# Miniprotein binders against Heme oxygenase 1, chloroplastic (HO1): the designs that were tried, part 5

Target 1, 212 residues: Heme oxygenase 1, chloroplastic (HO1), of Arabidopsis thaliana (Mouse-ear cress) (o48782)
Amino acid sequence: SKGFVEEMRFVAMRLHTKDQAKEGEKETKSIEERPVAKWEPTVEGYLRFLVDSKLVYDTLELIIQDSNFPTYAEFKNTGLERAEKLSTDLEWFKEQGYEIPEPTAPGKTYSQYLKELAEKDPQAFICHFYNIYFAHSAGGRMIGRKVAERILDNKELEFYKWDGELSQLLQNVREKLNKVAEEWTREEKNHCLEETEKSFKYSGEILRLILS

## First folded at step 2 (miniprotein)

Design c6 (from U2 with K11E Q14E E18W K21L E22M R25Y E80Y K83L R90E)
Fold by ESMFold2-Fast, scan of step 2:
Structure c6 (fold): chain B 212 residues (1-212), chain A 102 residues (1-102)
Amino acid sequence: as target 1 above (212 residues)
Amino acid sequence: SPEEIRKELEEILEELDWAILMMEYVLEQLDKLGDSEAARKVQELIDRLTELLKRLEEAIKEFEKTGDPSILERAKELVYEALRIMEEAEQILEEVKRELES
């Protein structure tokens, strides 16, 4: 039994492997222009990433938590929720003496877009929900480890910890996604899949804040 | 069993997703440093990683069609090659960093 999640995984893998990775080929940079002297991310850039990420997670989790719509209600209390974990981490940064920035355009833009999709386009909304949580649980976690190694003295943030077995939490969500998608038409499934590229665009803009 | 093979293939897909994201991060760092030659080398490594992911997708489709347990061995070899590609990319980044630090 091939569930819809398998199709979502296929589209996500295909987008990561296409010629989009070759963007920037044959670009010329002047020797006089050096946008960043150090390769290491800064704590300030990482805080911008965490704050904008929290705005997105706050938006997703509030929409789902407050929803009486059956499609969204399936995803309450998944164990993947990140907003409270990020609140704890941002409080730790304050205790270390860091200034917590205001949300920036990438987070604000994505949050607003997710609110619009939740009201008008459930299939597209679910596409973003899936890609946001699953990307964080895999690649996001590895990026977080590298950042901690380089600028946080290997501090493990709550953002990268889950209550319970992560593999089981992810599998429970995959099963719920397959169940929800069984009620969708082929056109609705295709619409969800087509939204994947936009999910990567918005998530990528937030991820780039680490380097800002 | 087919169930155990399916579970290991799932873990392999997650490892390759991680490798791709890590490589993209390295490429962004090199682009910001302005080292176009190092960025070109990392882009070549991303292309190789992309090819490995295609081969894994084909292997999974073969497994669904044939039930051949040798597919798991091939998938593990692809992960091993992906890890080697990542090590090469990280070495390129460290070399650039070392040169800039004088």
Scores: ipSAE 0.005, ipTM 0.203, lowest interface PAE 10.6, mean pLDDT 75

Design c7 (from U2 with K21E E22L R25W E28L Q29M K32Y E87Y R90L K97E)
Fold by ESMFold2-Fast, scan of step 2:
Structure c7 (fold): chain B 212 residues (1-212), chain A 102 residues (1-102)
Amino acid sequence: as target 1 above (212 residues)
Amino acid sequence: SPEEIRKELEKILQELDEAIELMEWVLLMLDYLGDSEAARKVQELIDRLTELLKRLEEAIKEFEKTGDPSILERAKELVEEAKRIMYEALQILEEVERELES
């Protein structure tokens, strides 16, 4: 059956491809006018990415864990939680001799925005919840593998591992999202869908830290 | 048995969802790298995946109505097509990465 999650996926793909086409037409010339940046991740840039990601996950998971609001409480203990896994990885980097940086603007900005949405705009908050976990969980291994090949001698971080079958964990969350959304009006569903573009932009800013 | 076929179809749907999620990550990576030409090619691939998803949904509805096990064969063909599209998208990303390294 077509639940709300299917609409979220459709809108995300459609908006993303539309943005890519528009950026191609406008920004292709700027690329032609400058040297192309090389794909050369650094451990320092990757640590900025991991630290800012952890700040976002800490914020998201604390909001859900501490909530007695039924919509948020539904998503406790999904198995998708990343903050503890990231904590383990950052300790490993410390053991390797790296200094862990302080959070930077992308992570701080997104974390603050999530706090505001959680208080005032549950539909928008759930949009970010969905896109953060699903984009990072399902596709995260691709990014992690690419980075590990370049700078970590193929080490697989805890950030890209789940306790249990990932496909089942994701399916359980999709079912919960569909149930929660059944109570929403068409207007509330549309509002959630409209927030998708912002979730992609915030996540993209954090992802770009890998090359910083 | 109908139960066995339904479980196999659910597995096939999960594989297709995973392919779509990887495609979304490819678009994110292309945005990160700034390659608009590659992004346009991936847009074409997403359109093809969307069409396959529609055909798979129709096959599943047909199975719910008839219980015909031939639907499993059709669904598996759709998943293999989706996997080929996913590999094309990943190859585009790899080509862009090599280009930037050169």
Scores: ipSAE 0.023, ipTM 0.367, lowest interface PAE 6.6, mean pLDDT 77

Design c8 (from U2 with K7E K11L Q14W D17L E18F K21L K76E E80Y K83E)
Fold by ESMFold2-Fast, scan of step 2:
Structure c8 (fold): chain B 212 residues (1-212), chain A 102 residues (1-102)
Amino acid sequence: as target 1 above (212 residues)
Amino acid sequence: SPEEIREELELILWELLFAILEMERVLEQLDKLGDSEAARKVQELIDRLTELLKRLEEAIKEFEKTGDPSILERAEELVYEAERIMEEARQILEEVKRELES
């Protein structure tokens, strides 16, 4: 009843402190001379976040949508897809008079990594799939709410809206993940869990663009 | 739902970790500016944020045992406290910069 997804959840929860501490250590060393600021989003930084996020979701969703590999094909049409929602939001920002930036290194790097994993390492790819959608779909509303409160006059973007009941969409994906993982060896399951740290590192780098 | 609350608690944990990272960057900047007193004050604020993080981790463990939805409200209060601490640190940094420019 707990299934493999419950193991993914426990690893993600336990690693949040550890993975974010490692990410902060890297940022301190690599961008140590950058001026410091509190959490103060700007529209320009938020657009960089949205554009890089869209590149990642475009990549992830195209891989799944085009796949005849049974493991990936299981996750078509989950209702969690974000690329089209982000496209709508970026069009709204353009209508508001903002220039849409080009993708930056965090989005490009993660997108390329996902393409490589999809071909060579299905268990690792599924780890990123799970963490990307679940971190955003359940918790992403808090980020959206906070940004909207501070810089968007409380506008709720399509990026933070789902067609249907979110809890049901997430549960459907959990069931599919548990089913897929039933065929995995303990080593393959452990490999998937180990990839969680990289998932938070890449996603965290993109989230930090909100302050850029 | 329990699932939705668990995911929100996870994001709150991420927000507190993010606040600590930003505060460490403020501390680094103050060290570069040579203001040891301001740096000491910001270090105290980082210690307070670290305590909020521990309280959140305890709240998450309590939620896993009890399923009590009121834990989310308590966790959101911790985020509010963290934002106030970050604002105080920002004011300290801005005051130091202003003094140097004057």
Scores: ipSAE 0.006, ipTM 0.215, lowest interface PAE 9.2, mean pLDDT 76

Design c9 (from U2 with Q14Y D17L K21F E24W R25E E28L K54E)
Fold by ESMFold2-Fast, scan of step 2:
Structure c9 (fold): chain B 212 residues (1-212), chain A 102 residues (1-102)
Amino acid sequence: as target 1 above (212 residues)
Amino acid sequence: SPEEIRKELEKILYELLEAIFEMWEVLLQLDKLGDSEAARKVQELIDRLTELLERLEEAIKEFEKTGDPSILERAKELVEEAKRIMEEARQILEEVKRELES
């Protein structure tokens, strides 16, 4: 009766609740041994975040753009694509006199994992596709505003702008996901949902680069 | 000793940083659910946690300048406030979950 996207929402919420409990235990165990980072975004740390993010988006978008596989082909030209926007922003940083770093381990690792999934595990790949774009279009915007306030003199980066109505672009993608998932077995749908934890891990590692 | 106080302040800074990361995870979850109102409320809580972090950084800098051990008590109070904010965010997520399951 419910579309697959609605199931993704419910299962992700349940997995996140379990992850929050695990995270609390982890902090109690590890506080003495972990390096203390300052909560102060730096331009250099933020550039590492943007570069690694661009590597992930380049990988994801190239896989979809070049695919003749029906599941992936549905997601061409969604309007959510970020790689070109990030290229524009990185060029702006160069114009401001910043050196653009090389991609770091979080971005390289996630990019490689996405390439591997795209070839052998379409359901898992689509889980990452959904979580990457939808997290960025909401929570990512809020983080971007905070960073701009702190270190960019309120510069609005292209990375946080969309061509057209974002709500409509997101709704179009949700409808396409529901359509694609209609052909999946219950087992395939569950497999997609189970991949959410890895999506949180990889995106979290990249997000933490803002503080690096 | 001053060295023991510095280590305790570093632990407190780490605890607050972890709280901020946990709240961002809650925000990302709410955003995935499409609950923009709950996400807005959690963003306000993140802003408050970030303000506490700024106050803690100022307190640490003040300790480096003055050596005043009472700064440790102020820092511990900031952590307790952070814990209350985190519990509020968790309750918001539970409320959203109950509404969606009904």
Scores: ipSAE 0.007, ipTM 0.251, lowest interface PAE 9.3, mean pLDDT 78

Design d1 (from U2 with K11E K76E E77L E80M K83Y R84W E87F Q91D)
Fold by ESMFold2-Fast, scan of step 2:
Structure d1 (fold): chain B 212 residues (1-212), chain A 102 residues (1-102)
Amino acid sequence: as target 1 above (212 residues)
Amino acid sequence: SPEEIRKELEEILQELDEAIKEMERVLEQLDKLGDSEAARKVQELIDRLTELLKRLEEAIKEFEKTGDPSILERAELLVMEAYWIMFEARDILEEVKRELES
């Protein structure tokens, strides 16, 4: 049998596959000059990424932790929470002598949008919740390791560490998502799925800060 | 652990291999029926899954040779693509099988 999470995965998969296929075609066309196709992160850009990411996670986690709304309350204490881990990492950067930037437009815009969705559109809010946490665990580590290799002397940030088995934490959240979605109408499920494109747009804007 | 991720990747490879074989059987039926459009669509999915299967196999072999966990972390990016293509293939296979049986 399929739960609603499989439908969410399918929609996210289709969007991401198109982008990756396009990237692969570009690489194939320039195969003889492949070594030139590299991106170069900066510590300042990475800090912008981490700060804006923390603003988004602060927003998500405060909304969920403070909520008595049954749909949101299911997702308290998932073990996926990132804000505290990011806080620890930003303190480490301060100790290394870096100035922590103020949040920028990508993080501020996404945070505000999430607050609005939480009040008016629970299905859309849950779509963002799912895609934010699962994207970080699925591809975020590869990007984080590459950044650490290039500019952090392979320092492992707390942002990429979980208390307990990550695969089990993710599975527990999938089961809770399937359970809350059982009460949704087909139209509400479709609305949630349609929001996926916006979640990729907002997350993508924050991710690009690594190169800023 | 890296070994647990490797096992998960091997399970995905098995699922992909099974999906490819199922699609190849459907292709044989479509060829017999002379349905060029459906055959082309199924062939495109076979090509995509075959390329992804190859990349995942290469990642596992590289990990076995080097023991480098970053290889498996890179391969986790391919896991999403594997599931995406596999779900697309399953939906199309079910649709085509229904058509062939009716």
Scores: ipSAE 0.014, ipTM 0.156, lowest interface PAE 7.4, mean pLDDT 76

Design d10 (from U2 with R48E R55E E77L E81W R84F E88L Q91Y)
Fold by ESMFold2-Fast, scan of step 2:
Structure d10 (fold): chain B 212 residues (1-212), chain A 102 residues (1-102)
Amino acid sequence: as target 1 above (212 residues)
Amino acid sequence: SPEEIRKELEKILQELDEAIKEMERVLEQLDKLGDSEAARKVQELIDELTELLKELEEAIKEFEKTGDPSILERAKLLVEWAKFIMELARYILEEVKRELES
């Protein structure tokens, strides 16, 4: 039967099919300051993507891991955690002679927003938790492979590896989310669903750093 | 359900196809404006989108065999990547047009 995860999937699908120029206009204004010659994936752009991603995962995973709040505690040790994997990858980049950049506005802004939601809006926080991991874990390998193919001499990063069967890890999280959402009111479920657009906006801003 | 996921994957495939066609129109406009460097950049972006479309088509075939819904999340990331690449191509075209009007 249909749990709350099916409703989350439906909303995510609908938002991805919208012809949305609004966020594109904001992103385009940021890009207007960039020289024409640099519109290709670069190691530097990819490092900005990884660093900002790590800030978001550090924030998300620390909140979950330190929480005694039942809704958050349910999601401890899912096997989807990315922060330590990203630490290993960033150390490899240092060994290759790259300077690791400081976090940029997309990562800082999203991290701060997640901290605020965790304190004041558990349903919205869980929406971001779900979409961050499922967007990355289900398809992150595709983008990672393309980058490695072009600029990393086919290096497979730890960021795209899991300890265990990925499909099973994802299914376990879906079951836990359905269980947690059983206690939510219709209004709380709707609020969680409404937050999906913001999760795609923030994640998209970080993803675009690859071409920065 | 498998049928609902399949229908959404078809929508995503259509979005990518439309993005490639839009970028081909941008490339044609850049060629007419005589900006060979910008045209080369847009062609590279078209090549990237075309490869992403091919991989999505292969993923859909695998979904039809396995029923694994994780393929849908992969497709969503491909669409987000394609949308960004398309915005970048439109930005290049608008910048070239502004330079010519100066």
Scores: ipSAE 0.011, ipTM 0.249, lowest interface PAE 9.2, mean pLDDT 75

Design d2 (from U2 with K21E E22L R25E E80Y K83L R84L E87W R90L Q91D)
Fold by ESMFold2-Fast, scan of step 2:
Structure d2 (fold): chain B 212 residues (1-212), chain A 102 residues (1-102)
Amino acid sequence: as target 1 above (212 residues)
Amino acid sequence: SPEEIRKELEKILQELDEAIELMEEVLEQLDKLGDSEAARKVQELIDRLTELLKRLEEAIKEFEKTGDPSILERAKELVYEALLIMWEALDILEEVKRELES
């Protein structure tokens, strides 16, 4: 009926909803306990987030760009690539007088894991590819706006800008994902879906650097 | 089962209704702080949440007519959009409070 991307969306949505949050967290939540109310970003923490994010995007984009493997080659030049945009942003921070930190453990760990998956586990790799780019285009954009408003004098970073219509770029990638997944077995599709929790774990560790 | 899907959709409807209630509390707090501009922005977000509730009610009616389980996926997408709107409203409240208390 529906393509595999719909199944990926369903699993990701479940992990983001209140239903899933209640399973392992404090039952009663006040306004003060909402994620937004607790955020106090610093420029230094945000730079750690951007640097570690860039390491992850460098890794993903290099693997895809250099690949002759048909599954990965489908995702060359999607328009979602973030590494060059992040390079531009980090250069701007340097021009503002900030020292650019070295990558930290969250980014290094995730980058290394992605390299390992790319060689041994294509379905898991594609799960991370999907969740990283699609989460950034939605939740990541909200984070960027909040940080800009609070600590960057409303500076719009290149990291949150796309060349062309974002909705169309995302739709093109969904269609390519559906096409690639058509050749997968049910077991391979299930394996991809199971990897979603790990993608949230690793991405969450990098996101927490904003508050570090 | 169809009965289980109906219960899940009704739970989602309740969650969106609770989100609107929370945003109305944010609006009241902004009014008390005297920030008319921020209050106006939050009211616009409440209006958007109300529109999502209407779309969810329509999705539930479609499910009753068709029994199509894919409608549950659409309903969950609406909940995700509602959460993003609520986060934006809380951002506005927190920013106003920080400026007054700093």
Scores: ipSAE 0.000, ipTM 0.126, lowest interface PAE 14.3, mean pLDDT 75

Design d3 (from U2 with K11E E15L E73Y K76L E77L E80W K83L R84D)
Fold by ESMFold2-Fast, scan of step 2:
Structure d3 (fold): chain B 212 residues (1-212), chain A 102 residues (1-102)
Amino acid sequence: as target 1 above (212 residues)
Amino acid sequence: SPEEIRKELEEILQLLDEAIKEMERVLEQLDKLGDSEAARKVQELIDRLTELLKRLEEAIKEFEKTGDPSILYRALLLVWEALDIMEEARQILEEVKRELES
């Protein structure tokens, strides 16, 4: 009934929020304060977001596709892969006359961190894998539709399309995640859950590029 | 500015409240159509939206204490998820209506 995936999505965030409220304002290693961007997307900012996102997806997908490690190999060919779709979209922007930017610090930093975790910390790596793909499949789709409405004349990018029934693809990945997590100790599961905050920090920095 | 963030969070809260109200209308329509299984599914979606509202309120409270702008992006993701859930409920209603017509 209740698998680790539900624990990852629900319990970890609740425990963190409850702990933060208990301690009052928690003093954690903070990101330097950044100016709040306007909520209006720009094509240039959106391209920075797409390019940095592609760097992250390239990193995740190459690690998984090249891996003989059982935990990672389980997630080959999920149908959730985004890098090729993003390549197609960036080529379309070139055809429209836009200059494609180079990757920026948010994407570079996250990509490097994921490479390090993949070698040294599989439970943490899987936490990022889960949050990246599942957040994109839900909230990312709605953001993409709103951006298309405002600045792309309602063009839906390949980044927001899947080959096959998305609900089934997500269900298959949930089952695989529950299966690999069955082999983990309670401490390993807790370590995975603790990594969630960093996942949202890095993803948030990349999302912020839409408004840059 | 904090005033701009406040306004945006207030708009987000209003959108989520409106989404819950629209979902309740979908549930009412399903009740009238007599499809108890579809009504149960939509009730589960309403329960999920209610939990998202609670999480959004917690995020706003955290922002008021910390001033951390990253919380604004977390709040946005909760709203986008809520809108996706609402669209799912509308699809359930349309499918029930289509089945009854056949």
Scores: ipSAE 0.000, ipTM 0.220, lowest interface PAE 11.7, mean pLDDT 75

Design d4 (from U2 with R25E K83E R84L E87M R90Y Q91W E94F R98D)
Fold by ESMFold2-Fast, scan of step 2:
Structure d4 (fold): chain B 212 residues (1-212), chain A 102 residues (1-102)
Amino acid sequence: as target 1 above (212 residues)
Amino acid sequence: SPEEIRKELEKILQELDEAIKEMEEVLEQLDKLGDSEAARKVQELIDRLTELLKRLEEAIKEFEKTGDPSILERAKELVEEAELIMMEAYWILFEVKDELES
């Protein structure tokens, strides 16, 4: 039967289809520094993306790993963890002669927000957990392929590899999410769904670093 | 200079044209996967990209008549909107792909 994950997926798809940006805040833009081209990534921009992503995954995964709170503890050792994979990739870039940048504002801001939600707002935190991992396993993979084609001579980064069948890992997490959400009130489920727009805003800011 | 602005506008025009072609490929993949609802949603996104392309063509025509450098800033905003639309389309494709791999 229909579980809460199906509602989460529906809200995500609806936001993308109907351009809910009109309901959100206006972004401040630096026109002078932004490239004009659609997908002309640079290695430097991609490294900023990877470093900021790693900060977010480090934060998310540490919160879950160290938690005895039942809602979070359910998601230990999912197989979706990305921080160690990103560490391996950043070491490879260093071996190629690239300097690894420090985290930037998008990653720092999102990491701090996730820490605050984890303590005060478990339903909102789980919304970000779902959207971060599921977006990466889906949209992130095609973005990674496009970037590799353009600037990495088709090198497959560890960030886009999983140990085991990805479809099974995702299905296991969906089942855990449905189980956890069974204990939630309708109000708590709605609150979780309402956070979807913020997850897209924060993740989108990090994704845009590829073109920075 | 006007010539530098013209080159940037030509580049932006090419970017939007390529974006539409790329989204048509996403639509074809969704059709192949058999998800007609997701395909319909991506078609709506392609329609929005096509409207942005039309607005850019009108802005370029205005630049040829007036030489107004602010048109380049408008064109860059259209590209930023197009990138967001493309991200939305890819998200839809990948969500469908994930669900089908039971």
Scores: ipSAE 0.006, ipTM 0.250, lowest interface PAE 9.4, mean pLDDT 79

Design d5 (from U2 with K41E R48Y E81L R84W E87L E88F Q91L)
Fold by ESMFold2-Fast, scan of step 2:
Structure d5 (fold): chain B 212 residues (1-212), chain A 102 residues (1-102)
Amino acid sequence: as target 1 above (212 residues)
Amino acid sequence: SPEEIRKELEKILQELDEAIKEMERVLEQLDKLGDSEAAREVQELIDYLTELLKRLEEAIKEFEKTGDPSILERAKELVELAKWIMLFARLILEEVKRELES
């Protein structure tokens, strides 16, 4: 009696790990003096990441909030919503004297893709919903702490805080996802799982903005 | 049942081990490219996951004594975290490769 969420988790992990393993790498390449690249997030790059993330969350959350479609309506008011938290954080950056950038291509592209999926492909849309929220609640938190340590004097952004117990909020959403997926055919479930690679592609492009 | 939970935990431990191995491959590539700072960043991520894995192994020993199924949810969250850390390690490698191309 494993739910569909367990299948989503397994596929996401397998695809990511297998993709990396397929990169054959044996190069003893450069021995010349080259510029040393460092993982050095900038405030400007991080703001691009936060703004593009907010555009994606605005899109997801508005679609769900305004929907009368049963599959989407199930996910109203989950407690995982991030757009308002991000608004608070961006306001803090303004108070610190930073200029908030306009959304960039990664965020705009993903937002448009999500709007398209919401209209024509509910199973694919739910795949992105799952991967966006669950990845943020886990790996996103770790990345956020590392960035804060490096460039924000350990400021804890609202983006990485939840109202209530995060583990319970996530469990409630898993139960709703499993319930919604019970109505799906095997073909629809497989289609949802197949969308995982695209979710990694789009999220990865936004995540790279931290290093821009 | 406890047996079903053990099977799921074994699967999760294998997935975590594979994730750590993949990050070690990224680290080897960064070392070969000569970016010691980027290699240190990836090493810190590996160390963090290794610490979490050790804590999970200790919690599994407790599960053998108590039968508390809450360990399964913690293990699942750790797998999701490992997935994101792997993605971040790949992004660090991509940034180094781009810098060297310039």
Scores: ipSAE 0.022, ipTM 0.444, lowest interface PAE 5.7, mean pLDDT 79

Design d6 (from U2 with K41E R48L E51Y R55E R74E E81W R84L E88Y)
Fold by ESMFold2-Fast, scan of step 2:
Structure d6 (fold): chain B 212 residues (1-212), chain A 102 residues (1-102)
Amino acid sequence: as target 1 above (212 residues)
Amino acid sequence: SPEEIRKELEKILQELDEAIKEMERVLEQLDKLGDSEAAREVQELIDLLTYLLKELEEAIKEFEKTGDPSILEEAKELVEWAKLIMEYARQILEEVKRELES
């Protein structure tokens, strides 16, 4: 297989490199040599994360749903849509007595950038579409479970549930992306790949709100 | 001191790098077992850890400018997430191995 999705993954992996070799002699470690892990999330921080995430998903999903542009139209009704499920979860928090915050700068900035890309730069927009759904959703259940165990009395949020087999839904979207990218020039594919660092920046800023 | 905080942040960055390396080993084992679906899920978890690594690198750059020690607590929390994601990848590998037993 030589699909475009594999090129996207290769670029993401390259951005990780630190340029330092490791040796087999360092396989064995003492637990006393490791720093003590600490994590103290708050419901308020998590709500900021959920609200900003919802703004981004609202923006993405409305652009896709309303589009007659062939590249975007391919991604209608993927089953990965998160905005409605986040809406349900935020209503639950409200029923628990929490005040739902307004969107903050990370979500507002990313949402606005996505609107600009959708109009002017389809290949860059699709880069963000892929990274938003795939990079975060694969680990989403881990994040949700950790938060639930720590601060939500093991509540299972709708945000981490899918109507159908997640692996199949993801695979269907990868196949559609590979097919759409077949029509792109090498320059257009490279442009899409070049957006990867920005997608990490924006998504990371939103993810960091959990830890605020 | 700034020197001590920077040393601690670099130590934390090393821990995150080690978690990603462990995930890559799990991915290689899943590829060897031929479970492409499980391998894809682990690859996506590696992508998530890469996001966390990028966040930590940005935090270190910001610390060089401001000297604000709050960055250290943020970095520790990111490493906690990475360790949990790594453990989940191991569980995926164990489940695949169990399914193949008969």
Scores: ipSAE 0.015, ipTM 0.309, lowest interface PAE 6.8, mean pLDDT 75

